# Ledger of designs, part 16: VHH binders against Uncharacterized protein MJ0119

Target 1, 224 residues: Uncharacterized protein MJ0119, of Methanocaldococcus jannaschii (q57583)
Amino acid sequence: MDSWNMKGSKMVDVNEITKYLPGFNCGACGYKRCDLFAEALLNKDVKLEDCPFLLRERFKENYEKLKEILKIKGKIKKEEKYIGVIDGYEADFLLKPLPNECSCRETLLIMDKKELKVGDYIRYRPLGCPIPHFAKIIDEYHGFYIIHVVGPSHRITGEKIEYKDVGIAIVVAFEGIVEGKVPEVGKTVKFIPKHCMMQKVHSGVVVQVEGKRVYIEGIDLKVF
Short names: E, the ipSAE of ESMFold2; O, the ipSAE of OpenDDE; V2, 0.75 times the mean of E and O plus 0.25 times the DockQ between their complexes.

## First folded at step 8 (VHH; framework vhh_8cml_1)

Design t18 (from t14 with S52T; at its last look DockQ between E and O 0.42; V2 from the best seeds 0.00; counts 0 for: pae E 4.6 > 2)
Fold by ESMFold2, look of step 8:
Structure t18 (fold): chain B 224 residues (1-224), chain A 123 residues (1-123)
Amino acid sequence: as target 1 above (224 residues)
Amino acid sequence: EVQLVESGGGLVQPGGSLRLSCAASGFTFSSYAMGWFRQAPGQEREFVALITRSGGYTDYSDSAKGRFTISRDNAKNTVYLQMNSLKPEDTGVYFCAAKYGTWYRSPKEYDYWGQGTQVTVSS
């Protein structure tokens, strides 16, 4: 071990980046906390200029230090193209499941008010899609059901499962991780959920963004 | 004033059991999903277990499945983690956390955190 008191670029971590950030946790960069922004900087998901306070005179020294720290991991990302297999429309991105989840989260409005509980398995047909879906209810929030898509028609499970048939349901939201360019809140986007059986382009409005995680509402399966 | 207070940690032999409790106050407990996370020194917090607002859905990390059971008692504003068949790898500080509305596995999504309780598994 060296006694030179050297500071090397070989051990960049989130904590080193965070200590040079302003620390206001203001959300202006698209992240609720500065440590989350630091993680995004290390992962090359954002740029330093996304924090507007780093551009001010007060933080000029911090900004220059962060540029030195981050130059060491620079890579150029190439634009990727995502085309729906069935419909041929171009999407802005793919939507992947949240970490360690088996599918994107879908939020359903279920018209059949059968007795449903969190943990139940259901069979439904999304309004606007001819393919029956199989899902597990993983939560309920303000009268909506949050689900994971499961089942043998999409992915084979190792267990026999009794599905409650709820008929037609409206998919009102998707939540997942963007593969591609992360959209701005308020924008209408086109996306392909990774586990879509038809690989069909969906559209909706982005209402929340945290890093690469997005929540999209106003879902329309009739792509324009 | 929101508070989450963990208890039940300690020193235990491999193969032993511990039951952690987390008492909550200062918010409507039944509106929050609850999770347990753990952290070894110098490492990031890791997901261990979660439970929905009603208790109707639970999920576990791969290392916790089959050994740990999360439960909640909304009348007592308390979430529990029953830990069986403990291994030295389970050593760390265990934190309970609360998330308004639906659950997530990522610790960065959680709104409130306890100060943690130490669990040490060694011979």
Scores: ipSAE 0.241, ipTM 0.677, lowest interface PAE 4.6, mean pLDDT 81
Fold by OpenDDE, look of step 8:
Structure t18 (fold): chain B 224 residues (1-224), chain A 123 residues (1-123)
Amino acid sequence: as target 1 above (224 residues)
Amino acid sequence: EVQLVESGGGLVQPGGSLRLSCAASGFTFSSYAMGWFRQAPGQEREFVALITRSGGYTDYSDSAKGRFTISRDNAKNTVYLQMNSLKPEDTGVYFCAAKYGTWYRSPKEYDYWGQGTQVTVSS
């Protein structure tokens, strides 16, 4: 669907361009993904001819269509800037929970000797975070615990949930949906988890991408 | 051989209840998140419910919320779907599915599928 801006001008977005690209994500154009190439096209950083596949007879129609689309001065939607509240740093994207989940999935290393089970509620302070967190263990994977952050909002609802205090936990990974530009695998990124109480910028390495879903490891709260 | 065998489907009146079971074999059941999906005639397969490996987390479609309950017994290699307050729109073939490790609502993410069991809600 052609998105019209408020002024009635046809907005060409990255998605519209990407539809006509080969979609091979082959890197032949210098970009690992066609959507990245599409963005570059909009920014006039590259030309259609930089994609070798678009020059093939099979994609001739697509090439012509893209030419027409790119003639239309697509206002690159001003990249919404994601600014951390506590730190004032700019993040690459916002990380949202997976659909219908209450928070991003965090993977924790817990050193406390308490017996923990899936389904337990825990209180912990993430290494590098000054705020205690309340979470539900939703899974265990090779000694790591996967959690949803559930509090401290529960304190307001009066639900007496028993939490196990596990002290300092190390956040080793985040999983969620990217709001913003989807990063490439292997990239070091700055991101703000949507459920982060301080809306602090986090850093890590993208180790998996599927659509807008990303898995980020090597989490650090030290962002410069 | 990996097998998922659904049972418990049938004909029920609106407002009635059914309990579906899915018996799994041929893989390490406790290492898999389990899901229920359904497909109505002429429609795409849609997510109904999922449960993590240890059962510590469950998720439901909006339609299923409050009416359906997914559970599992890892000792029996079985996942269940308790369906209450059934409606005609719940009619369809219900499929059990398994996903190694993590869980998602997308059918594409699941590794193994059952053959399905018919659920018909009709007056």
Scores: ipSAE 0.301, ipTM 0.695, lowest interface PAE 1.7, mean pLDDT 87
ESMFold2 (binder alone), look of step 8: mean pLDDT 87; pTM 0.878

Design t19 (at its last look DockQ between E and O 0.18; V2 from the best seeds 0.00; counts 0 for: pae E 7.6 > 2, placed apart)
Fold by OpenDDE, look of step 8:
Structure t19 (fold): chain B 224 residues (1-224), chain A 124 residues (1-124)
Amino acid sequence: as target 1 above (224 residues)
Amino acid sequence: EVQLVESGGGLVQPGGSLRLSCAASGFTFSSYAMGWFRQAPGQEREFVALISRSGGYTDYSDSAKGRFTISRDNAKNTVYLQMNSLKPEDTGVYFCAAKSYGTWYRSPKEYDYWGQGTQVTVSS
């Protein structure tokens, strides 16, 4: 759906353009993904004709539609800058929770010897973070715990939830939905988890990408 | 040999209920997240539900949410899908799938093992 900006100008979204592209992600245009090509189109870095498939009869209608869309000087949504609140660093994107989840999925290495089970609530301080976190364990995998960060219990349900204090935990991975430009696998990225209380920029390596869903490993809170 | 065998499918009227079962063998069941997918004629296979290895976390498609419940019994190596308030649009072949944790759970391509499927038909 064409979103109108507050000024009544039709903003052409990369996603809208991408819908009319072949979607083969073949790289024939010089871009690994059609959405990247779409972005380049908006930036006027490339032409529609640079996609060999759009010139085919099969995509003739799409080609014409794209021409129309691109004639509409849609203000390229100024790349929304994602700035960390605490650190003032610029992130590549925001990481949002998966649909219907309360936070991004975090994978934790917990060194505490307490017995932990899925469903337990834990209090921990992430390595490199000065703020204690509260989380629910949602799964375990090869000794790692997957968690959702949950707000203080008194803020959510008013119920006193018992938390197990596990001390310092190492965040080893994040999983979520990208708001912004979707990174490529293998790329080192800076991101802000939406649920991060300090909105701090995090860093890591993208190890999986599916659509806007990413899995980031090698998490570091040190950002340069 | 890894096997996933679905059962419980059939013909049901709109508003009816079915309970699907998937019996797993040939792998460490408790180490895998389990999912249900479905494929309608002429459509792509789509995500229905997921349950984590321990059963402590579940996820549903928007269409399944509030009507379907996924559960598992690790002692029986079985995953279940309780389907209530069935609609004609729920018609399709339902597949059980298994995946180790650490990958995407809503994408069919991310699952390691698949059953042969069981037919669910919702029709008046």
Scores: ipSAE 0.117, ipTM 0.592, lowest interface PAE 3.4, mean pLDDT 85
Fold by ESMFold2, look of step 8:
Structure t19 (fold): chain B 224 residues (1-224), chain A 124 residues (1-124)
Amino acid sequence: as target 1 above (224 residues)
Amino acid sequence: EVQLVESGGGLVQPGGSLRLSCAASGFTFSSYAMGWFRQAPGQEREFVALISRSGGYTDYSDSAKGRFTISRDNAKNTVYLQMNSLKPEDTGVYFCAAKSYGTWYRSPKEYDYWGQGTQVTVSS
């Protein structure tokens, strides 16, 4: 980038809406991802109640906050610098999913030599993160597994999905779309994957760039 | 010098079968994932199939799934595409390609080496 760009200076930012959505990317609202639902909310194409999870007690405070945020109408926001990192660390950029994908791609090294194939659903705990993740294997690459992080959809859609428990896995790479200044290949970067439940800053080395699409290896999750 | 040479193309009726071969030389074949792409006149090359360097993983485009099978023989430095239940929509030039690094195997620009292509025509 050659100039400073203030996101959300002209309008309410999709990211401001998205952080209060449940983040399951389940499709129950009619949109494949929660950030697409957030865009639809800003465009007034849908109602908050179209997300069934916002109607649950767990998300009552989120629902009320979203109602408040969405009441802001018709005014152009002043150009202001909005810099925030939830965990207190500054990131170089936000990493978004590839177009039409439900999460950033993660590449896993799975220590347990289970019989796994593309299409399998797994439960894993990333080494260095206390939160179990649910994922679908979308590809295999030289003995690594590429996954989309998904929600526990078997209890919501009514379709029986059997998640294979693979225990601890090492996240060795992330792949996604940069929101912010696109880094150079070879640089060490700090980033937040948009669908990180903890909004945790990650670090790694950029090994491939095409437009805003980046592939980052050498991932460090131990910055808790 | 790197060479990828496709063969086995030809004219075939709908519902027929064809087996493409791609002979590789000039590089360590077993260190590369191999792909097949096809190109209809006036169109960009589109992904058809991928096989990993060991042969342990394969992937297919939606149009190829269930009809095409990619395989490789690392001892003969050759990758194959078995095409069954062929349709007129499968008509085009089929290219063999080799890829050494990265996960972007469906994008043609991520492949290091390309063959000259072999024509497949499916017509009644």
Scores: ipSAE 0.013, ipTM 0.273, lowest interface PAE 7.6, mean pLDDT 78
ESMFold2 (binder alone), look of step 8: mean pLDDT 87; pTM 0.890

## First folded at step 9 (VHH; framework vhh_8cml_1)

Design t20 (from t14 with T102I; at its last look DockQ between E and O 0.39; V2 from the best seeds 0.00; counts 0 for: pae E 10.5 > 2)
Fold by OpenDDE, look of step 9:
Structure t20 (fold): chain B 224 residues (1-224), chain A 123 residues (1-123)
Amino acid sequence: as target 1 above (224 residues)
Amino acid sequence: EVQLVESGGGLVQPGGSLRLSCAASGFTFSSYAMGWFRQAPGQEREFVALISRSGGYTDYSDSAKGRFTISRDNAKNTVYLQMNSLKPEDTGVYFCAAKYGIWYRSPKEYDYWGQGTQVTVSS
């Protein structure tokens, strides 16, 4: 059960807007009913100023309230908030695996290389993470190892996989697909890797973007 | 000049086998992940198999799993696709592709492409 507390943004209900409208259903704004005008406001098809009555002194408070509501509730695409489970911090986005991959790609700096090769399974503890990880090396690039986290799930399935214990490894990068707003290159971001066992907010700098695919470097488990 | 030249395609009956080869030249072969893609008439090019630079990692489409095997010989600058238990649905033009660095399934990520070889599976 992915304990992602997605706090859905409260969609401003047409009914809430309608409560603050004059309620005359006069058609002066081009709509026969105020609820239809409210819907149009939410769709940004009309402006508050298109209702001549809202501009009157009698409805000044209602105008201001509606302005606040509509500022907050622009076409609020339900901006799904991503909140870390352990830390309670808000992330900018969720980082998902690339298509058909079991986890995000992590790039590791491993000090104890113990004759590691692509295809090996390793046990490691990421610097700054209290949890031992199990991963498969999927590639080596410029002295770094790229891995998939395979988790402790193999212990549940009874698969006898031989792991090389490499001790502490430094996570230097993440690669994956953004769920949420795609960041710009050069931006410092907070993100939650989908495969993170603690669902902890991570930080880093976006160094590459291709569509929804991002490459993030300078990984830190500390969030400031 | 970068070249990828596919060979080994042809006509085969259902249940038959083919071995495709792709000879690479004009670039450092060992620095590239290699992939096989296929395109049937009127369809989009689709992923079939890939292999990492060292050959230590391989991946297959669901359709190819258990039937196809990708391999490479870096000394010969060649990547292979052994296709067993072929089906009519496997009919198409098969393309060899090269990606600098790490592998991807998406065709848009690949840097170089061959001209393709026709594979036809028919009774």
Scores: ipSAE 0.230, ipTM 0.648, lowest interface PAE 2.4, mean pLDDT 87
Fold by ESMFold2, look of step 9:
Structure t20 (fold): chain B 224 residues (1-224), chain A 123 residues (1-123)
Amino acid sequence: as target 1 above (224 residues)
Amino acid sequence: EVQLVESGGGLVQPGGSLRLSCAASGFTFSSYAMGWFRQAPGQEREFVALISRSGGYTDYSDSAKGRFTISRDNAKNTVYLQMNSLKPEDTGVYFCAAKYGIWYRSPKEYDYWGQGTQVTVSS
């Protein structure tokens, strides 16, 4: 009955489109997340040019590749596979953001003791990932920081956001909604967080399950 | 048994103030984000204010901004809503709600609810 359904074939096609989108989850196209825009592209509800960043020189190759992919996709494939773009590994499921959130929640151990509070914007490099991330602190818990990955909106939109550079941080947990088979507590799982710009397979141990919501610790970031 | 018990409602004139309290028991209060919601007769429950587990983050509906203040005391397992400059539009039943982990604006995501306390703003 929902306008969005969790069909595995739809997710494989959406992921293929999403990997060539800018990945900022900025909302400029009318959708809060780029995967929602990718779904709308497959359903012919929007034009590729409705993402203003695809029109920029830096995304010229992405734009052309997306045109090729969309020309080929006449129908949504019914294939349930979750393949990491950067590493080629198969994941057990996708991890979606919680409702009305822009990314999965990450829990960070931040090495820099810089004064941080909920609501602050930070720039960090996850230990094991070569790409700096931009995030908003949404909660604090016993010295850990829970964040949403928000992208570098100040560099794209021109909005003035002050990011505190906290250097290297360790991602100790993820929380989100499983798309796919819900795992059991205690199992080691492989998953792709939908907010991941590289669509990289992560691994970890499931420590809590409530319906389709899971909390995963012991995070291992695989990189080629 | 989980309980959320609101108090502090009543009848006030426009421009008046009320302080709502919500006493929590039966769960680890400091692990829950807390919210206040309100419901007028014949209307759906609407978001008023929320506060993160630590109390470090608060958010308000557009109608509440600048007039209402949410706070919490994790040692007393209590969340508060200070309501100032009350308007007739604020009339309704006010509910506190608890959500494990991180805050939400959507009432559908909250795990536990109180019975509500009536707030009536009229002369």
Scores: ipSAE 0.000, ipTM 0.280, lowest interface PAE 10.5, mean pLDDT 79
ESMFold2 (binder alone), look of step 9: mean pLDDT 88; pTM 0.888

Design t21 (from t14 with R105Y; at its last look DockQ between E and O 0.69; V2 from the best seeds 0.00; counts 0 for: pae E 3.9 > 2)
Fold by OpenDDE, look of step 11:
Structure t21 (fold): chain B 224 residues (1-224), chain A 123 residues (1-123)
Amino acid sequence: as target 1 above (224 residues)
Amino acid sequence: EVQLVESGGGLVQPGGSLRLSCAASGFTFSSYAMGWFRQAPGQEREFVALISRSGGYTDYSDSAKGRFTISRDNAKNTVYLQMNSLKPEDTGVYFCAAKYGTWYYSPKEYDYWGQGTQVTVSS
């Protein structure tokens, strides 16, 4: 829906444009995804006619609607900047939890020799992070543990949770929903996990993208 | 051929109990997280319960929490849903679903589905 900013200017966002695009992500227009093409349209880098599907009868109404939207000298909704709280760096996007999950999924390499099982609660300090974390193991595969970070709020419910202290753990991957521009696979990205207590900018490589869901590996807390 | 076959559904009175079973075949059961979903007439399919591959992690919808218990027997390739204290609002078709690897709450993430079993809670 077209939104008006506080100054009464019509704002057109990428999502509004993408909604009327074919959504095939076919690359025929030169862009791998329709949302990227939408961005290019807003930037006037491309024309509607560069999408061969929009010229088909099936998409005639969409084509006309897009023409109307793009004629409106609307201010491109400035992409919200994502700034790390501690580091002051700009991230490419915010990583949110998957639907109905309490945190982003983290994949951990744990070097501690304690026996761990799915369902266990652990205390750990991520490599490169100055603060201890508490998490629940939600899955295990090939020696890696997938966890949810459990916030201090779980401590408030009075449930005596026994945590296994596993020392330093290496965060290998993040999985979550992108808030912002969805990156391409293979891209090095900077992101802020929503559940990060420090709201620190993280870096990694996108290895999988499904809609807005991304899987990021090679996690580093060093950001330059 | 991949198959998920639900059983155990039926008609029960409010406050009653049912135990659903889902027998899986045609795939490596222990490699899949399992879930139960339900669909009431005119409603969308909704999440009820999930269980990890090992069975070490389980979770439930708010409606199911405290009343339903999901479990699995990997040796029998079967997932179960014990439903206690059933309510009329629990009426619907219950579906078993399988997801390769780690579980999700979203039904769209699941790879295989059963045909469903009818659960009717009525006085």
Scores: ipSAE 0.870, ipTM 0.948, lowest interface PAE 0.5, mean pLDDT 89
Fold by ESMFold2, look of step 9:
Structure t21 (fold): chain B 224 residues (1-224), chain A 123 residues (1-123)
Amino acid sequence: as target 1 above (224 residues)
Amino acid sequence: EVQLVESGGGLVQPGGSLRLSCAASGFTFSSYAMGWFRQAPGQEREFVALISRSGGYTDYSDSAKGRFTISRDNAKNTVYLQMNSLKPEDTGVYFCAAKYGTWYYSPKEYDYWGQGTQVTVSS
C-alpha cells in the first residue's frame, strides 16, 4: 500500500538540505542536530535564518542554495548516492548520530592527554585532517576518549568554554546510525559521518551491529 | 543476581523536593553508566537523567534541566536523583537503569532496571 509509487511525486531529500547546513550540531537553532533542523525546515516549523551560522559570510552560498531548494514542497525518501563532497569517492552509507546526540561518537587516541577528564572540552586536530575539531569528552575506556564533536560555540552562543588544546589525536572508532544498507560485522566499509566538515569518505571495519547502530574501528581518512 | 532498588519516592506538594536513591548489587557498579527514567500512566518510559560510570558526565531531559541533579557514589553502589521545584507533570514511576560501559539516552540500550518508586506531585 506504498502510495509513493502511485503518486510519483518528486520530493526534496532531507539529506540534500543537510549537506548545505553548516553541520556543527551546535543547538543554536533549537535542534540538537542539523539533520533535525533540516527536517523541521521541510515541515516549515522553522525558518532558515534560525541557524545563525547561515547568516555568516562563509555560508552565504549555502544559504542561497538552501533558499532555492526549500521552494520545492515535499520529502525525498531513499535511493541517494553517498558521495564525498571534497574527495569525490562513493561511500556505502552515511553515519548519523545516535538518537538525541549532537554528533556521531568518535573514539580518540590523544597524544598528550595529561590532565584530561570526562566532561572536559578539547580542541584537537585529527591525524590526516587539516581542520581542527572541538569536542566534549563523554567517556573514557582504557586510555581512549569517547567524544562528541561540537562546534566552536563560544563565539555564537556567548557561553565561554575553555577548550584544552591536545594537539594531534587519532580517530580510532566511530559509532552511529547507518543511513543506507546496514553492513555485517567484519565488513570493511566506506562511510561519511554527517558531522564531517569536509564531507570526506572514511573507511573502517564494522565490529558491532545492533539494528542500524554500528561501531566501526580501524578508521582511515584516506580511502583506498 | 543483579538488583536495582529505588527508594525516596512519595507524595509532595508542587514546588517541593524529593531525593531518590537507587541501591545496586550483583554487578561491578563502577563499570556501569546509570540513568533515571520515568513513566506516567498511559505513557512510554522517558529519559530523565544520566551519569557516566565515573560520574564525570551528566545530562538531563529538557524538563529536568535546572531542577534535577543526578549523582553517584561508587563506594556505596548508589545513584541518586535530587528533584527540586517539583511540578504535577513530574508525577510518575521513576526507574533507575544500568548500562555496561558508556551511557545512552534511549531506555532500550539499558541492561538492568529497577522496579521503580512512585513520585506524586499534587495539591
Scores: ipSAE 0.306, ipTM 0.720, lowest interface PAE 4.1, mean pLDDT 82
ESMFold2 (binder alone), look of step 9: mean pLDDT 90; pTM 0.906
OpenDDE, look of step 9: ipSAE 0.867; ipTM 0.946
ESMFold2, look of step 10: ipSAE 0.303; ipTM 0.728
ESMFold2 (binder alone), look of step 10: mean pLDDT 90; pTM 0.906
OpenDDE, look of step 10: ipSAE 0.867; ipTM 0.947
ESMFold2, look of step 11: ipSAE 0.286; ipTM 0.688
ESMFold2 (binder alone), look of step 11: mean pLDDT 90; pTM 0.906

Design t22 (from t14 with E109Y; at its last look DockQ between E and O 0.20; V2 from the best seeds 0.00; counts 0 for: pae E 5.5 > 2, placed apart)
Fold by OpenDDE, look of step 9:
Structure t22 (fold): chain B 224 residues (1-224), chain A 123 residues (1-123)
Amino acid sequence: as target 1 above (224 residues)
Amino acid sequence: EVQLVESGGGLVQPGGSLRLSCAASGFTFSSYAMGWFRQAPGQEREFVALISRSGGYTDYSDSAKGRFTISRDNAKNTVYLQMNSLKPEDTGVYFCAAKYGTWYRSPKYYDYWGQGTQVTVSS
């Protein structure tokens, strides 16, 4: 019965930081009160060194303690937990579209290639997904197709878009912007594509990273 | 042998225009995203523009945006950079680069590089 110790991330309270501050409320740091300075420290608006008194020998122990506290407890931004809607699994991050794009970029392996060209609209069902998808081909390389999911919204608006039905396609990669902690290259990750209709947790390996932009390969809809 | 050969560089006055060309050979050009980078003296090589395999996607640095246009002709194995409203700050060696598959701004991901062409913007 291995008790999963939900280590409740102790929110470092402004009050806890204030206890270790000099308490002079002298304004030397630019704040009229030490509690305001503590708040600024938590927000990373100021540094411990901005308090001239903390640098004195008398407060050396307090300075070291504050350093430890602030190393551990950055603003625990409530790590927004990313939970899959269908599966209830926790993802590492949300994958958002690149700027000015309608969806994450998916790389597809399509078996029924027909006469597919960049700019074509396709209907496909991803392997492992029960939902038919509608997408626009935005690029092609080495027999793979890069697509944007354009959604079933056209069915609602009555816009007659001609789609080529290509049957089952394999999603081999995702590309997008990370919301959350940016992963390292080579890591196996769980993520939720923002455009996923089921908000399902996906898995894959991070192949490339640039800032918050990631390219993930070896896509699996099974999460273990 | 893989080759990228830049041309079209030169001396221009501020406000002037140049069109750079990069001729590719030795690899399947249509399978590669292409990019332009530049390096000023004493500075690191920086991203200027990129274009996807099909030409359906383009991206620019903040400095290049609105002034520069990247294009490609896959039949000619050539990528172009039209540079308008040139400024002294645009001075540097401009490099053409090729990347297989997807595209990034980071130069570390590009597979092939040209030797560069000098662009000098001066009064």
Scores: ipSAE 0.377, ipTM 0.723, lowest interface PAE 1.9, mean pLDDT 87
Fold by ESMFold2, look of step 9:
Structure t22 (fold): chain B 224 residues (1-224), chain A 123 residues (1-123)
Amino acid sequence: as target 1 above (224 residues)
Amino acid sequence: EVQLVESGGGLVQPGGSLRLSCAASGFTFSSYAMGWFRQAPGQEREFVALISRSGGYTDYSDSAKGRFTISRDNAKNTVYLQMNSLKPEDTGVYFCAAKYGTWYRSPKYYDYWGQGTQVTVSS
């Protein structure tokens, strides 16, 4: 068992610190805005005294309040930002593989009439993505294929693997572990799959949640 | 009523072999992934092996790799665990489990559980 409770989570967030900063956004501390300085304080990258105005008599009470607030250990509420590399859009979370799996699970609708079986390796182009993907079929259900994204054979084991080229496939679902705020069932979410070569923001509807595990359908690879 | 009934457990010498069976009834067996889990006295239930609905995909815990083989016969509604090169550390109650749809390694996702069969590898 991991030490979830002993590790805790941070309670104090940037907004609570920013309330008591002078708010001049002057750059004297090395940060263009006071909320950036507040974030650096929570990360312990700077000291409270790096803001020269907090040392002035006018802000003595603010300084003492901030000193008290920053004594709180263990729980700092971080603002998580997940930005798609190729598209620049903000996602709600990263989607990581299930424990001990090499990628998030994708569910594919494959139109090719090839004989496909669980265990087969395929090459496909996701509809809406110009980059071919390589995958292993790990399960099948009523014509849908559940896959792990893998690399070409040299990336996996150095063995030569014969991939069946199935052309365009539609990604109809993703499954994985949320890194970030866990969404509610029924919400439309934006996410970045950890295995995505383009680091592109995806969207979809959350249909199942169990702890940090989510199952997302209605996948859209378009920008928002 | 869903039933999973394990059999084939018993006492065996270190280095020996056992073949566990799990007979399933009360659900469409071919729609379920199957797993084997074990629990030693004073320990939590741990993953041993899993097999996909069709039998085309299998996976094992680190301790089971190379020694155990999971298989299934969808015509007989039965899943098997062939256990070779048994060690005292393999002692425990072995549970068969079923999950509708795709497989998972975590026991918390499984829908149905058997009563278990005792495997004892002499100390």
Scores: ipSAE 0.167, ipTM 0.600, lowest interface PAE 5.5, mean pLDDT 81
ESMFold2 (binder alone), look of step 9: mean pLDDT 90; pTM 0.911

